# Miniprotein binders against q9h3h3, part 35

Target 1, 235 residues: q9h3h3
Amino acid sequence: EDGFTAEHLAAEAMAADMDPWLVFDARTTPATELDAWLAKYPPSQVTRYGDPGSPNSEPVGWIAVYGQGYSPNSGDVQGLQAAWEALQTSGRPITPGTLRQLAITHHVLSGKWLMHLAPGFKLDHAWAGIARAVVEGQLQVAKVSPRAKEGGRQVICVYTDDFTDRLGVLEADSAIRAAGIKCLLTYKPDVYTYLGIYRANRWHLCPTLYESRFQLGGSARGSRVLDRANNVELT

## First folded at step 3 (miniprotein)

Design Q6
Fold by ESMFold2-Fast, scan of step 3:
Structure Q6 (fold): chain B 235 residues (1-235), chain A 86 residues (1-86)
Amino acid sequence: as target 1 above (235 residues)
Amino acid sequence: STEELIKRVEELVKEIRELVEEAIRLAKEGAPLEEIEELIRRAEELLREAEELAKRAGVPPRVIELIEWLVRFALLRVEEAIERAK
C-alpha cells in the first residue's frame, strides 16, 4: 500500500544516521593518511547497503570527515520537539522568527551547506576537496551520502556550528569555494530537519536560508550569496 | 562555421530554458524527484555543450558567463525546489 511505502521512505532518511559511518577523524588520525582513505572510499563507489563489488560489504549510512577541533553538539532536540508541539497547539503564528527562537532556546544551532551531485568523478573530486579543507582546518566537519541502489544524486553536507552566525555561514561558503567547488550550494538549519519542515509545508516556510552561486569574473569571494528569506544579496 | 555554431548555441539555450521551466513546473506540483532530476540532468548536459560551442565560436568570455548566469538562475530555482522536497 502507498501509505506503508511512505512510512518506509520516511524511516529510510533516519536509518542513514543510525547505520554505520565511514569516518576519517582528524582528532585521532594523522592528516597524512587522508589521501589513502579518500582513494579507498570514493563516495561514488561506496554503496548504501553494501555490495561485494564495492569498497564496502556492509551498509554505510554516511561517509564523514571530522576536523581536529570538531566537538559535536546537537543541543536539546527532545526539548525542541516538545516546544514545537506546544507551539502548534498554542495558535501562535509559526514564522521563521518563532522557529529561530525555539532553536536558540534549545541550543539546536547547527546548520549545513548542501550540494547535490551525480555519482562520478565530479562528486569524488568535490568530496576530496571538502575533506582536505576539513582536515586542514578551514571547515569543521562534513559528510557525504553513499550511492543509492537506484543511482540518484548524492549529497555533500558541510556543517557550521551556528546558523544564526551569518559571518560564520558565509566564511564556510568561502572555504567551500576555495576548495574548488563551483556547483549550487544551499544552506539549511538543522532545526528545520528535526521538525520535518520541507517543501510544501503548511506554514509556507522556506527551509533554505541561503543559496550560493559560483561567480566567475568579478567576485573576490568566488560566489554570490542570497538570503532567501529576505531576498537580499549578501555578496 | 562560426555562424552555424552561434545558431546551435541559440537553439541549445532555448532547449535548456524549456527543460528548466518544465522542471520548475513539476517541482511546484510535487512530482517525483526522479522526473525532475532527469530534466535537470539533460539541461546541464546541454549547458556544457552550449558553453563549449560558444567558446569555439569565439564569443567573448563575458557573453559566455552571461549565458551561464541566465541558465543558472533557472537551475537554482529547480535545485531549491528539490532541496525543499526532502
Scores: ipSAE 0.000, ipTM 0.062, lowest interface PAE 25.6, mean pLDDT 77

Design Q7
Fold by ESMFold2-Fast, scan of step 3:
Structure Q7 (fold): chain B 235 residues (1-235), chain A 86 residues (1-86)
Amino acid sequence: as target 1 above (235 residues)
Amino acid sequence: STEELIKRVEELVKEIRELVEEAIRLAKEGAPLEEIEELIRRAEELLREAEELAKRAGVPPEVIEYIRLLVEMALREVEEAIERAK
């Protein structure tokens, strides 16, 4: 996101989405096969464009786990795009509230918790925990990026079906924490991705709605969640 | 390669769209139904090719669903154009 334009980031995301995915689909595969699959495809070793020394010789865009009840709903993305163009032409202020309203109107409601980790045992362990939570039904779906040839951190995305459902977003955070994840998490609605809202956006919007920090002690939830747009600490 | 695969799918989707647009044009001009049906048949053939390519590449079902949706929307436009022409 640093030093990249929204157009370039969108092109990279599209390329990853269009490239082959390595998928464990709990809708059609027994849960007993998960551990072998995770051992075969640790995200720290799976390379983005393939390598003779890695588990994959061919490109991999994402490594994903689908829960038994996973049923994707992207909403009316075309209607969202048209309304976005109209909003920009109207001269009205572009705010988190305005984007939320567009998303609700067009039913583009999915979002995701993001965590960034360096390649290695900690990433592989975190992904294994998330994958098990998905297969066991505590989370709906998740994916992790493969290792880039230039190096750098990899991202784990844990999806929820409705970013406006605060309780659902917080329950996903709790499930992530219960899986043993202690790093910083941020939550981004997919509408922001479709509209090109990244770190360096021209509207100076915060690119994420929520931030979750691991709390070493005290909280029954194991974390503190902040509403970044309103600077309000959630229960 | 991945880049070659992406370009191949994009080319197939473009060709499907062009065939459908030509079918709509022919329908508006009152061309023989057999000509319109042949363009639709070819578009459906390319859709199957795109689906098989996506499946071989191990892409998620959502990508296959998206490709199918594009063709369905285009076919509805052809049906509407035929109705308007009659």
Scores: ipSAE 0.000, ipTM 0.087, lowest interface PAE 21.3, mean pLDDT 77

Design Q8
Fold by OpenDDE base, second read of step 4:
Structure Q8 (fold): chain B 235 residues (1-235), chain A 86 residues (1-86)
Amino acid sequence: as target 1 above (235 residues)
Amino acid sequence: STEELIKRVEELVKEIRELVEEAIRLAKEGAPLEEIEELIRRAEELLREAEELAKRAGVPPKVIRMIEYLVELALFEVREAIERAK
């Protein structure tokens, strides 16, 4: 999977943040309407630019579901970026620990489990499972990218409030697995995105903190979670 | 107004993305280099405008960096496509 694809998807994801979102908000919309909304806007059919015959006539950046406990808190992203620029200018060594401390200091603690799926029934089914888990309160918030013109992979992002809370990260993995998702999951803190730290960056920082692999007949969690920074299995 | 500036930044980001996507598509299809370079040049001009407006609007620098990254990535893909076609 070409490093280019991950960086391209990250940049497209950021540009897509500026386009209108299709949102189901469980705080304002009854849970009983979720199935109708999922049927109306299957992510494999929702197009990025509102192509003729798509469920959307206008461009869509993301399709999202907000849980009842969802509170948008991005922390002090501006302060984080200023501190990061100052750190680069200082010539001090930059480590994963440095980024963790910057994130904590500026309260930029959000992170996400990422999965990449081809357009089609499997994607729509996975999204429906995640959306239900969000509305039921097992997950806080999730989003999925719309279908691109070239028919490339779509990404589902499942957020957690704190990437430093290992238990919370593992609980989200368990909820994703309980929703029937068996593909590879990678966990990325948002701080890495905010600071422009992608694969093959000049500091050799790995932007992926955790990997989750589905395991048949294994532990109650149904996955093995690897801490990539320490090369240790957490499950 | 700040709202108008943000809206203009959003429009520019959309245009930049469309140009970058088109440049990548053309590179994969083996289009002339001059046509691809013109799209990238235009994207870079729009990026500079977006950065200036974003700073004035107080838009988080992350959005600007994402746009910069899209342009850099497009340039990379174009370069790789050219190298593969040789």
Scores: ipSAE 0.011, ipTM 0.288, lowest interface PAE 9.2, mean pLDDT 81
Fold by ESMFold2-Fast, scan of step 3:
Structure Q8 (fold): chain B 235 residues (1-235), chain A 86 residues (1-86)
Amino acid sequence: as target 1 above (235 residues)
Amino acid sequence: STEELIKRVEELVKEIRELVEEAIRLAKEGAPLEEIEELIRRAEELLREAEELAKRAGVPPKVIRMIEYLVELALFEVREAIERAK
């Protein structure tokens, strides 16, 4: 019965990726224009399917900011999908290690730190901080979901280019914390997204690899990062 | 509306995936080639419909190419499975 919900979530994620995005691209737009852009498109007010009363009249899948050095590389998603089908058909156990190996083999290495916040001032403020960090070069790229029709939490995604590069993942966490973010963060590799690994998946895999918790008066990083798969503290 | 076109594309992509997965399953079980080919023909028909609607909805070209490639990979897997079953 949960399989229907998993398919629904995958379809909605694909729809958001396929719909138009509102993008501030620092590769072609001066950084001085960022504050005006953020004021025009606060994520708490941008609606998923458009509304004459909101900043958008047409559907918006994501609100994104690209850094000056951003160079997207999705890897060989085609080869990943074929290998995934072969793995499922083989009857072999599906584990985090097997998925990691498939991702490495096909160079599908990107991943993201996720934070979920309710619509409102706190969300808009957090997004503005992340967007500035991206434009200033501390982060590479980020996106935030628009407001759903019936409400609910919105998600900010902060991407890194290689989920197997733990130092890079930790550096992104530090930059997020330096931007003033104090909420729980979880890290998900894009390979899990491409293969439909969400909560309640049939392989019983944890849908995230890392978890970051803010520590009040803690270390210079301001956070404690846990490797969920190995149950090891990284910071 | 654009919203309705996108939802229809999502439905078509899901149906295409289901048809392809069923074709692969049947090929591995050694089902008649005619039965497998009918599933693939239906999937290709729905893919053409999805491509047209996606273009009308303003979907990025790379996403359309990704969907096309997934179908092509499935067609290759079906052909390989048939060959192995012989």
Scores: ipSAE 0.000, ipTM 0.105, lowest interface PAE 19.3, mean pLDDT 76

Design Q9
Fold by ESMFold2-Fast, scan of step 3:
Structure Q9 (fold): chain B 235 residues (1-235), chain A 86 residues (1-86)
Amino acid sequence: as target 1 above (235 residues)
Amino acid sequence: STEELIKRVEELVKEIRELVEEAIRLAKEGAPLEEIELLIFRAKWLLLEAERLAERAGVPPEVIEKIRELVEEALERVREAIERAK
């Protein structure tokens, strides 16, 4: 029954991807312009469908910051989907390991740390910290959803180029924590999105690979990271 | 021109989005499978055109892949429901 809710959320995410994005592109824009751009487009005030009283009069799907070295590469998603269909018809067990192998074979390696925050000062402050980390080179690329409804949470997505590079995923977590973020983070590989793996999927896979919780005192990293697929603490 | 291609892709994507969202809405409400399948087939046809134009316009493939995934998932649910009915 939860599958209907997941499908509705997927349709909303697709619509956001198709609508115009507000982008600060550090590859072509001087870093000195970032503070003015962040002040002009705070995510708590940018409206999903536009409003004369907001920074935007037209729809906005995402607010994004591209790092100086950002180079998008989605891999061979069509080959991935064909191999996925073959795997399903083979009757073999479907596990995180088999999905990892399919992703590697077809170079569909990107993934993202997700954080959900209520509209307001804390969201805008968190986004500003993440955006500065991207422009300074500690993170590669990030985006945040606009305000869709008064009480709804907004999501910040912080991407890494290779979900199989555990060190890189953990370094991104550290950079997020260094930016002052203290909320729960979860990490999802894009391969799960392309194959339709959401909460309550029929293969009983956890839709996220890692979970990060802020911890004060005793941890050199400032966070505890759990490998959810194997139920093992990494830090 | 690139500008014209991008505008056409945007128009096609908007129509695909509306068809897929309507198909999901009908599925949630238990509408006849024939109606849902017709919407999905129309969305697939428009997706093929959008993919062709997007490739020429340089639109990121991950954007089109998300639309394709949603259409394929909806069609698979319809196919499974039909098979169970047999």
Scores: ipSAE 0.000, ipTM 0.156, lowest interface PAE 17.9, mean pLDDT 77

Design R0
Fold by ESMFold2-Fast, scan of step 3:
Structure R0 (fold): chain B 235 residues (1-235), chain A 81 residues (1-81)
Amino acid sequence: as target 1 above (235 residues)
Amino acid sequence: DRYRITVTVEGLDEELFREVVEEVREFAEELGLEVTVEYRDGRVTIVIEGLPKEAVEKLLERIAELAKELGFRVTVTIEEL
């Protein structure tokens, strides 16, 4: 499955982005409506392609919560794609540093903390905690995948504006932990998603920059964050 | 905002401890800041207080590069003052 994972993940991501989203937008909706919205659309019950027995009868690509200060900025994705094609044609080495430079040049700076959870109460509880943190202003924006027909784990994505801002990335991790999340988290810059860098990519690049593990009695920040490329543990 | 950064390494020889201390001291000197260094039980702990956010980012970059070059693991604790 590893050989097909990148192709299938890219196809799934594109399809989900094109389908309708269920959105709680704190920029236009009072925070008092969040609990009812969460009860209406628990991610373990919302189906990817709709079902009369689920909360949705029509396809749903993502379930999302936008914070009051959320301002979408994808950067120059078209310029990034063109530069990426030129880089591959040039024969120059493809490294994390080269991808970082392309991202900076084209202002494709957003990234996300990822957690993968099985459908059920734990997923719904985790999503509710994240959604409340977004609406209360501790996080900027988050989304969660709906339940696929074949089952499998669902993903919660918690975004930060700039993957090169390490303190901002760590602040988001702290806010996720403060929301009661104890599972493994990994951080992926969106430039890697746009360029198709997943597990088993052809360039043998690590698909994530950071890994966060909950610490019950450990660090001042409540977690250990490993910078995977540089042998640095952040606490 | 100002930050306190604590850099901790352990299980290294004295020469590698010196490399880490020297790197952090040189960075602090550029900013006119002092460092506190403690050696205890095969561990060195280096503390800098009063770093602005942009200086924290630069320090983390320098420490990451040094750890990668010399093949050791470092722990960095970041506190907002």
Scores: ipSAE 0.348, ipTM 0.780, lowest interface PAE 2.9, mean pLDDT 84
Fold by OpenDDE base, second read of step 4:
Structure R0 (fold): chain B 235 residues (1-235), chain A 81 residues (1-81)
Amino acid sequence: as target 1 above (235 residues)
Amino acid sequence: DRYRITVTVEGLDEELFREVVEEVREFAEELGLEVTVEYRDGRVTIVIEGLPKEAVEKLLERIAELAKELGFRVTVTIEEL
């Protein structure tokens, strides 16, 4: 009974990260070209394996937009993984606080707001809104998964530099909502991804730190953000 | 009364599998419950144990929404513990 281990799901996510990316880099490409790029590579039509008739002939792992202020900093992922293996062998209790401390120690602080959308106009429209917000400097970087063969939902990831900076996480939520996004958002630190910690892991760790629900006529943010670890609404 | 829910999904590719598992797991984690996930021959079996009755209805609604959105067949078995 080969249950998909969290490790297998991590390996597939990593395999997508290893395939070529379709990137719009606002640091090197004029913002005036964004609309043409979005029209050329609508996420609902870009296929994971470069299917016949798709905008891409080759496999695509992700479609991404980099803002003017984007600087890739992944921290010490190798040191993090080694420390995680050592922690597992130690028999010490593993808590959300333990993972937070590992992340801080190894400078693996990035995290992302996630939204899942069915392929189609709503996904492409959401992605266009996010891509504009990135190019305009309201967000730093975002990516969207290509269309799978079986037509599953596609994920848009909007990154923040530090999952421990609550203000930065909330600012990104506000920018996503300002871009017209009304779906459920979940926030996941990248440390959980690098350690293969998915939902229902053997340590009972929730990889989702925040949940954002759209609110009509509510606060200036247009959303309610729940801190899942503390069960506290962030205002 | 606590329930075991077994969700069987057929015809999931690995990407859809991941999505379904993540959604069901999120629901279970919100309740502090363990989820067992098995994949065999394009069939995913998700088992959640210890659901309160009120949570069973919510999970069923979420699974039904997912099944409709993703176009896969879901079988759900509910067993009282």
Scores: ipSAE 0.000, ipTM 0.261, lowest interface PAE 11.7, mean pLDDT 80

Design R0a
Fold by ESMFold2-Fast, scan of step 3:
Structure R0a (fold): chain B 235 residues (1-235), chain A 81 residues (1-81)
Amino acid sequence: as target 1 above (235 residues)
Amino acid sequence: DRYRITVTVEGLDEELFREVVEEVREFAEELGLRVYVEYRDGRVTIVIEGLPKEAVEKLLERIAELAKELGFRVTVTIEEL
């Protein structure tokens, strides 16, 4: 069911955001403490709702690393939601362009590179690489989901401040590749998350703007990035 | 910060190659920059050096609009100088 899937994903995301987070904050914690923190909280072992046999006994919504220069700005989410309701009521077409304009008007500009990995060594190794890049200043902020009770893939989210700044989005991709990440990446603006744009949404919008694939040679960036809306490949 | 942008297109007819070259050339001229163009093996390669960050973004937007409108694929390589 179209509506059910989108509503379920939105409810799950809200629950994770509201539950406690495990955070390494480089603004207040020395970088020398990172390796011990990563060893204590490998994402493949941290459980979503807590377990005496895991690193956490209490629920954990996200495991996050904040860079030294990280300054969060969610924009005007309330204004965005009001404008979204008005847009739906107006009968005007709902397109990537109209959503982009709503995001710009309400300063809801952040976005994220997403990678989905199965629980295990590769996930923990990828997260460690991303976390080090954040603490070293090549990336701004990142988070990873804890292990779900049912199993399944976990997601690493690497944030950028402005999804309309293509160069900034590409710089983040390059930093992810430099950290040793070789899996498929997709980029999603947070405005899509706030408005519930997921797979099989009723407006038939692609839920991601870019797709990055690892490439050996032929690119200084270490990847090929497809702009999904505009038929442009960036290398 | 200055950037080099390399725009590459393959497998298009000559009319579409010309439109891509003209789009990039006009943009570079507006900024007082030189454009280098090479045609080899059914491929056109266009190079602009010395673009500031804001100009890179505008160029990418113009190229993306053209590619979408005309239904072809473009490869763009971005290098910080």
Scores: ipSAE 0.070, ipTM 0.638, lowest interface PAE 5.5, mean pLDDT 83

Design R0b
Fold by ESMFold2-Fast, scan of step 3:
Structure R0b (fold): chain B 235 residues (1-235), chain A 81 residues (1-81)
Amino acid sequence: as target 1 above (235 residues)
Amino acid sequence: DRYRITVTVEGLDEELFREVVEEVREFAEELGLEVWVRYEDGRVTIVIEGLPKEAVEKLLERIAELAKELGFRVTVTIEEL
């Protein structure tokens, strides 16, 4: 009764990653060009497959901004996937701890803060704030989904290098809040994405490690972050 | 870079407050740092200053383990000095 299976979600994610991206790369492009680029490619108007009247004439998988210091390191994804298949065959319990250990062993450490927003001015404004924070060096890299044919919310992903570096995760949250973002944020390690583990999975794993909620007047950083596994609230 | 950590537990369980205070004090003693503790009705607040980044991560791990073991929620405020 679910409109999507784990296989369908994995296929859609793979297709988006393989299709062309619209990229503002601050390593090679002057920061002064960002505002014009953002005006040309607002995520509420960029369509997944190049619909008539959109800024894009061709399919777009992601709209991304790379910071000046951005150096991609996805780790050993093939080794991770092979180890995951072996673990499933072994009969050993599959727990958050075993996933964490596989990720560390294969250096698949990146993760991301996710925010889901409806197409419109608020999405475009939020993306512009995030993009400026990336170009100014407060964040490392971010991407936003284009508008899907089916409609629905779009997602902004703000990446950190190491999901086990709790302080680095919190620094990214603070920078997102400083950019004016007030919606719910959730943090997911990329290991869960590479292994196709989503909210409703057969192992009952929660792929969300942290939640961030905006707090007016309650925190020096503007938010409260819940470590979901350990009952620790970080402010 | 150095950090201030403030650990807060709200409730009426004095034994829980003592466990959290003891965990933070032991950690601070290992680093030669002083800890400030305030007991109030329904709350304990513990402050430690001068932590390097690596020590912040270790402290958060120890607090998280304790919270998981004892089944409670703790609030940790992290400030860069």
Scores: ipSAE 0.014, ipTM 0.569, lowest interface PAE 8.0, mean pLDDT 84

Design R0c
Fold by OpenDDE base, second read of step 4:
Structure R0c (fold): chain B 235 residues (1-235), chain A 81 residues (1-81)
Amino acid sequence: as target 1 above (235 residues)
Amino acid sequence: DRYRITVTVEGLDEELFREVVEEVREFAEELGLTVIVTYRDGRVTIVIEGLPKEAVEKLLERIAELAKELGFRVTVTIEEL
């Protein structure tokens, strides 16, 4: 009955995080250079390992855009992991509420909207829309996975500072929809990633807190957001 | 150091198969990795390439737990790339 070690999951996010990133930082680079950068490094052509003929010669973990207000703060991930191990050893019940309290206690509050897209024009266009929204200050930070050798789906991650701030999570969804994104979005707190909690975990915890579906002609937000834990639509 | 992991699963019903494949896929996709899933003659093969060592250990632990909980047999091959 030995639980997922939290050290484990940090190391996977860390693995793509350990390879060099291609970053556009709006704090240091003029916004007028974004279009040239997007044209130079389209996500569908940037390869994970720097394949011959790719825009990158070296391995790339992520392609990222940092907004003007971006400040990296991961909180106390080590303390979170230690507390998680102690909790598992205690035999106490583990609930979504337990994880929320651990996250708050250790200030590990970041979360992300996720979208999965096949390599190609639609991915590059989606990424360009997100990157503009970040540079314009509608979003704080986003990243996209490079193209894998096997041609699998690429993921765009759009971050929010606090997964417990429902308004902030909903504002990010609205900004993503305003950027022209119409695919399914799922929202995952980073605490679930840091603690090893995937979809079919032994605690029956759902790592996806929210699901956003695009809606034609509906609400001012252009989406319906479902709270997965309560099975309630957020208005 | 990057690794290829090949997971062979036997004894999964169709429902448990979907759960395992979906979990492994989501895991790999969040890392920007590709998952190749093959089903043949009641055997599922999952291949993930480009895992760092730390991610290999995670995935192995996860698969072992799932195998115990869901009552399937797993064979794992790890190859350094």
Scores: ipSAE 0.013, ipTM 0.280, lowest interface PAE 8.2, mean pLDDT 80
Fold by ESMFold2-Fast, scan of step 3:
Structure R0c (fold): chain B 235 residues (1-235), chain A 81 residues (1-81)
Amino acid sequence: as target 1 above (235 residues)
Amino acid sequence: DRYRITVTVEGLDEELFREVVEEVREFAEELGLTVIVTYRDGRVTIVIEGLPKEAVEKLLERIAELAKELGFRVTVTIEEL
């Protein structure tokens, strides 16, 4: 009933990925059109399955902004899934280290900073800041979930191309903070998404690698980032 | 691009402080750099200046592995010069 099992979350993610996306693609669209596009499609008003009273009458899976330099690379997801099946049947321990090694071997390196916000002005304002940072080149790509029929929080995902590149992950966090974002952020590698590592997974793995908290003073980056697996705090 | 890295550890005994200092010093010496070590109020602070980006990545890897192995918390401040 709780619906936050790995299977439920994987099914929701698959449905969203398969439905149409609203995309501002800075590779083909002038940056001057961004403000009008953001005004037309505020994420607090775009509905997941369409509604005559919303900006969309048809289903929308995600609202996304692609930067001018964005070059998608998913790696070898099929090889990753085959290796994962073999690992599960081998009896070998399933740890963050073994998942990292599978990701590196199969070039599935992307990851994302996640922020969860209630529908409303603060969500729309945060998304607009992130979208502008993407179009201006401080971030590579981002997406935000549409408003669910049941309500609840929406998620903004800000992607980096390599979760093993700590400086790149931290640089994205700094750019998010520079865009005015002050809420809690968590970082999740896409390999965890492909392998169904969500909350309450059967291997008892933490589904995120980093946690970022806004901090004033004492830190040049404006945040405190905890490496959850290694007990290292990055500032 | 050159970086200043400040590694801070709190609440460790002198033996563990020595292991952290030794790890960071060995890494810096491999690059021809020196470290500045300060002990203050149960805290050790280690500063290295002049690291290129790739060296910062490697140092962060080594510190993370050491912190995990020895079960302590480390704060790392990264500044681009």
Scores: ipSAE 0.218, ipTM 0.717, lowest interface PAE 3.5, mean pLDDT 83

Design R0d
Fold by ESMFold2-Fast, scan of step 3:
Structure R0d (fold): chain B 235 residues (1-235), chain A 81 residues (1-81)
Amino acid sequence: as target 1 above (235 residues)
Amino acid sequence: DRYRITVTVEGLDEELFREVVEEVREFAEELGLKVFVIYEDGRVTIVIEGLPKEAVEKLLERIAELAKELGFRVTVTIEEL
């Protein structure tokens, strides 16, 4: 609501996805090389559009780590977009349930836990912990945004294969917490990203399905996870 | 893989507590499982043990629908046994 539109956010996401990525791929690279790679490319220092004084001189859209068992499946995104246009012109209500059904029908099931951190040691340390968890097999895949030239918070995205598998989503949250992460996390299905569901969307949908807060006391899993749409708190 | 589910509801009246208890109890009975219920001032806690993963997912969906319908907050703890 600070002047950003869904179209502006979608355009920025598309640009980042199309620019080159810095990738540590555990499917083809020994785990022993990870520490050196993390030291070479700390996300607080990697710049979005390149700078001779940073680790990169050329644009970088994302910094990513792929787990050894990572097998990407984006589903039928084109079919999803066509069905979405048909749904919008049909006049039928746009609800979380209808978007969930479109996602299932077109096999667009992946989603991600998001954390936003200011550039600095805490961001770099959090990313290193997540990257190690991915390489060690506790998480499947993750990416972090590079530093914008004018600053601002950066985002770490930790992906799961199926947003409809609540236990899988919660297991990823637990693994993130086990990696030492204590900040607020929110979970967003990729179908919302593909369809441009962001904050202040025209359908007034909550842009995230879950919110995770670190809580050491009174929680068996180390966090409290809120399903905002259904008023259910998972501990 | 078997799970223990603990459902806690706070700030509801006695009739709404009974509604939640009945929903959980009926679900457990279909699976041949026993439900343990603890009543406290302004709070009810319901425990089921022995649920398979598929049943956990179905129970969470039922509880979410009920919470949305009745407009209340529910806390669910999931433990793998």
Scores: ipSAE 0.208, ipTM 0.715, lowest interface PAE 4.4, mean pLDDT 84

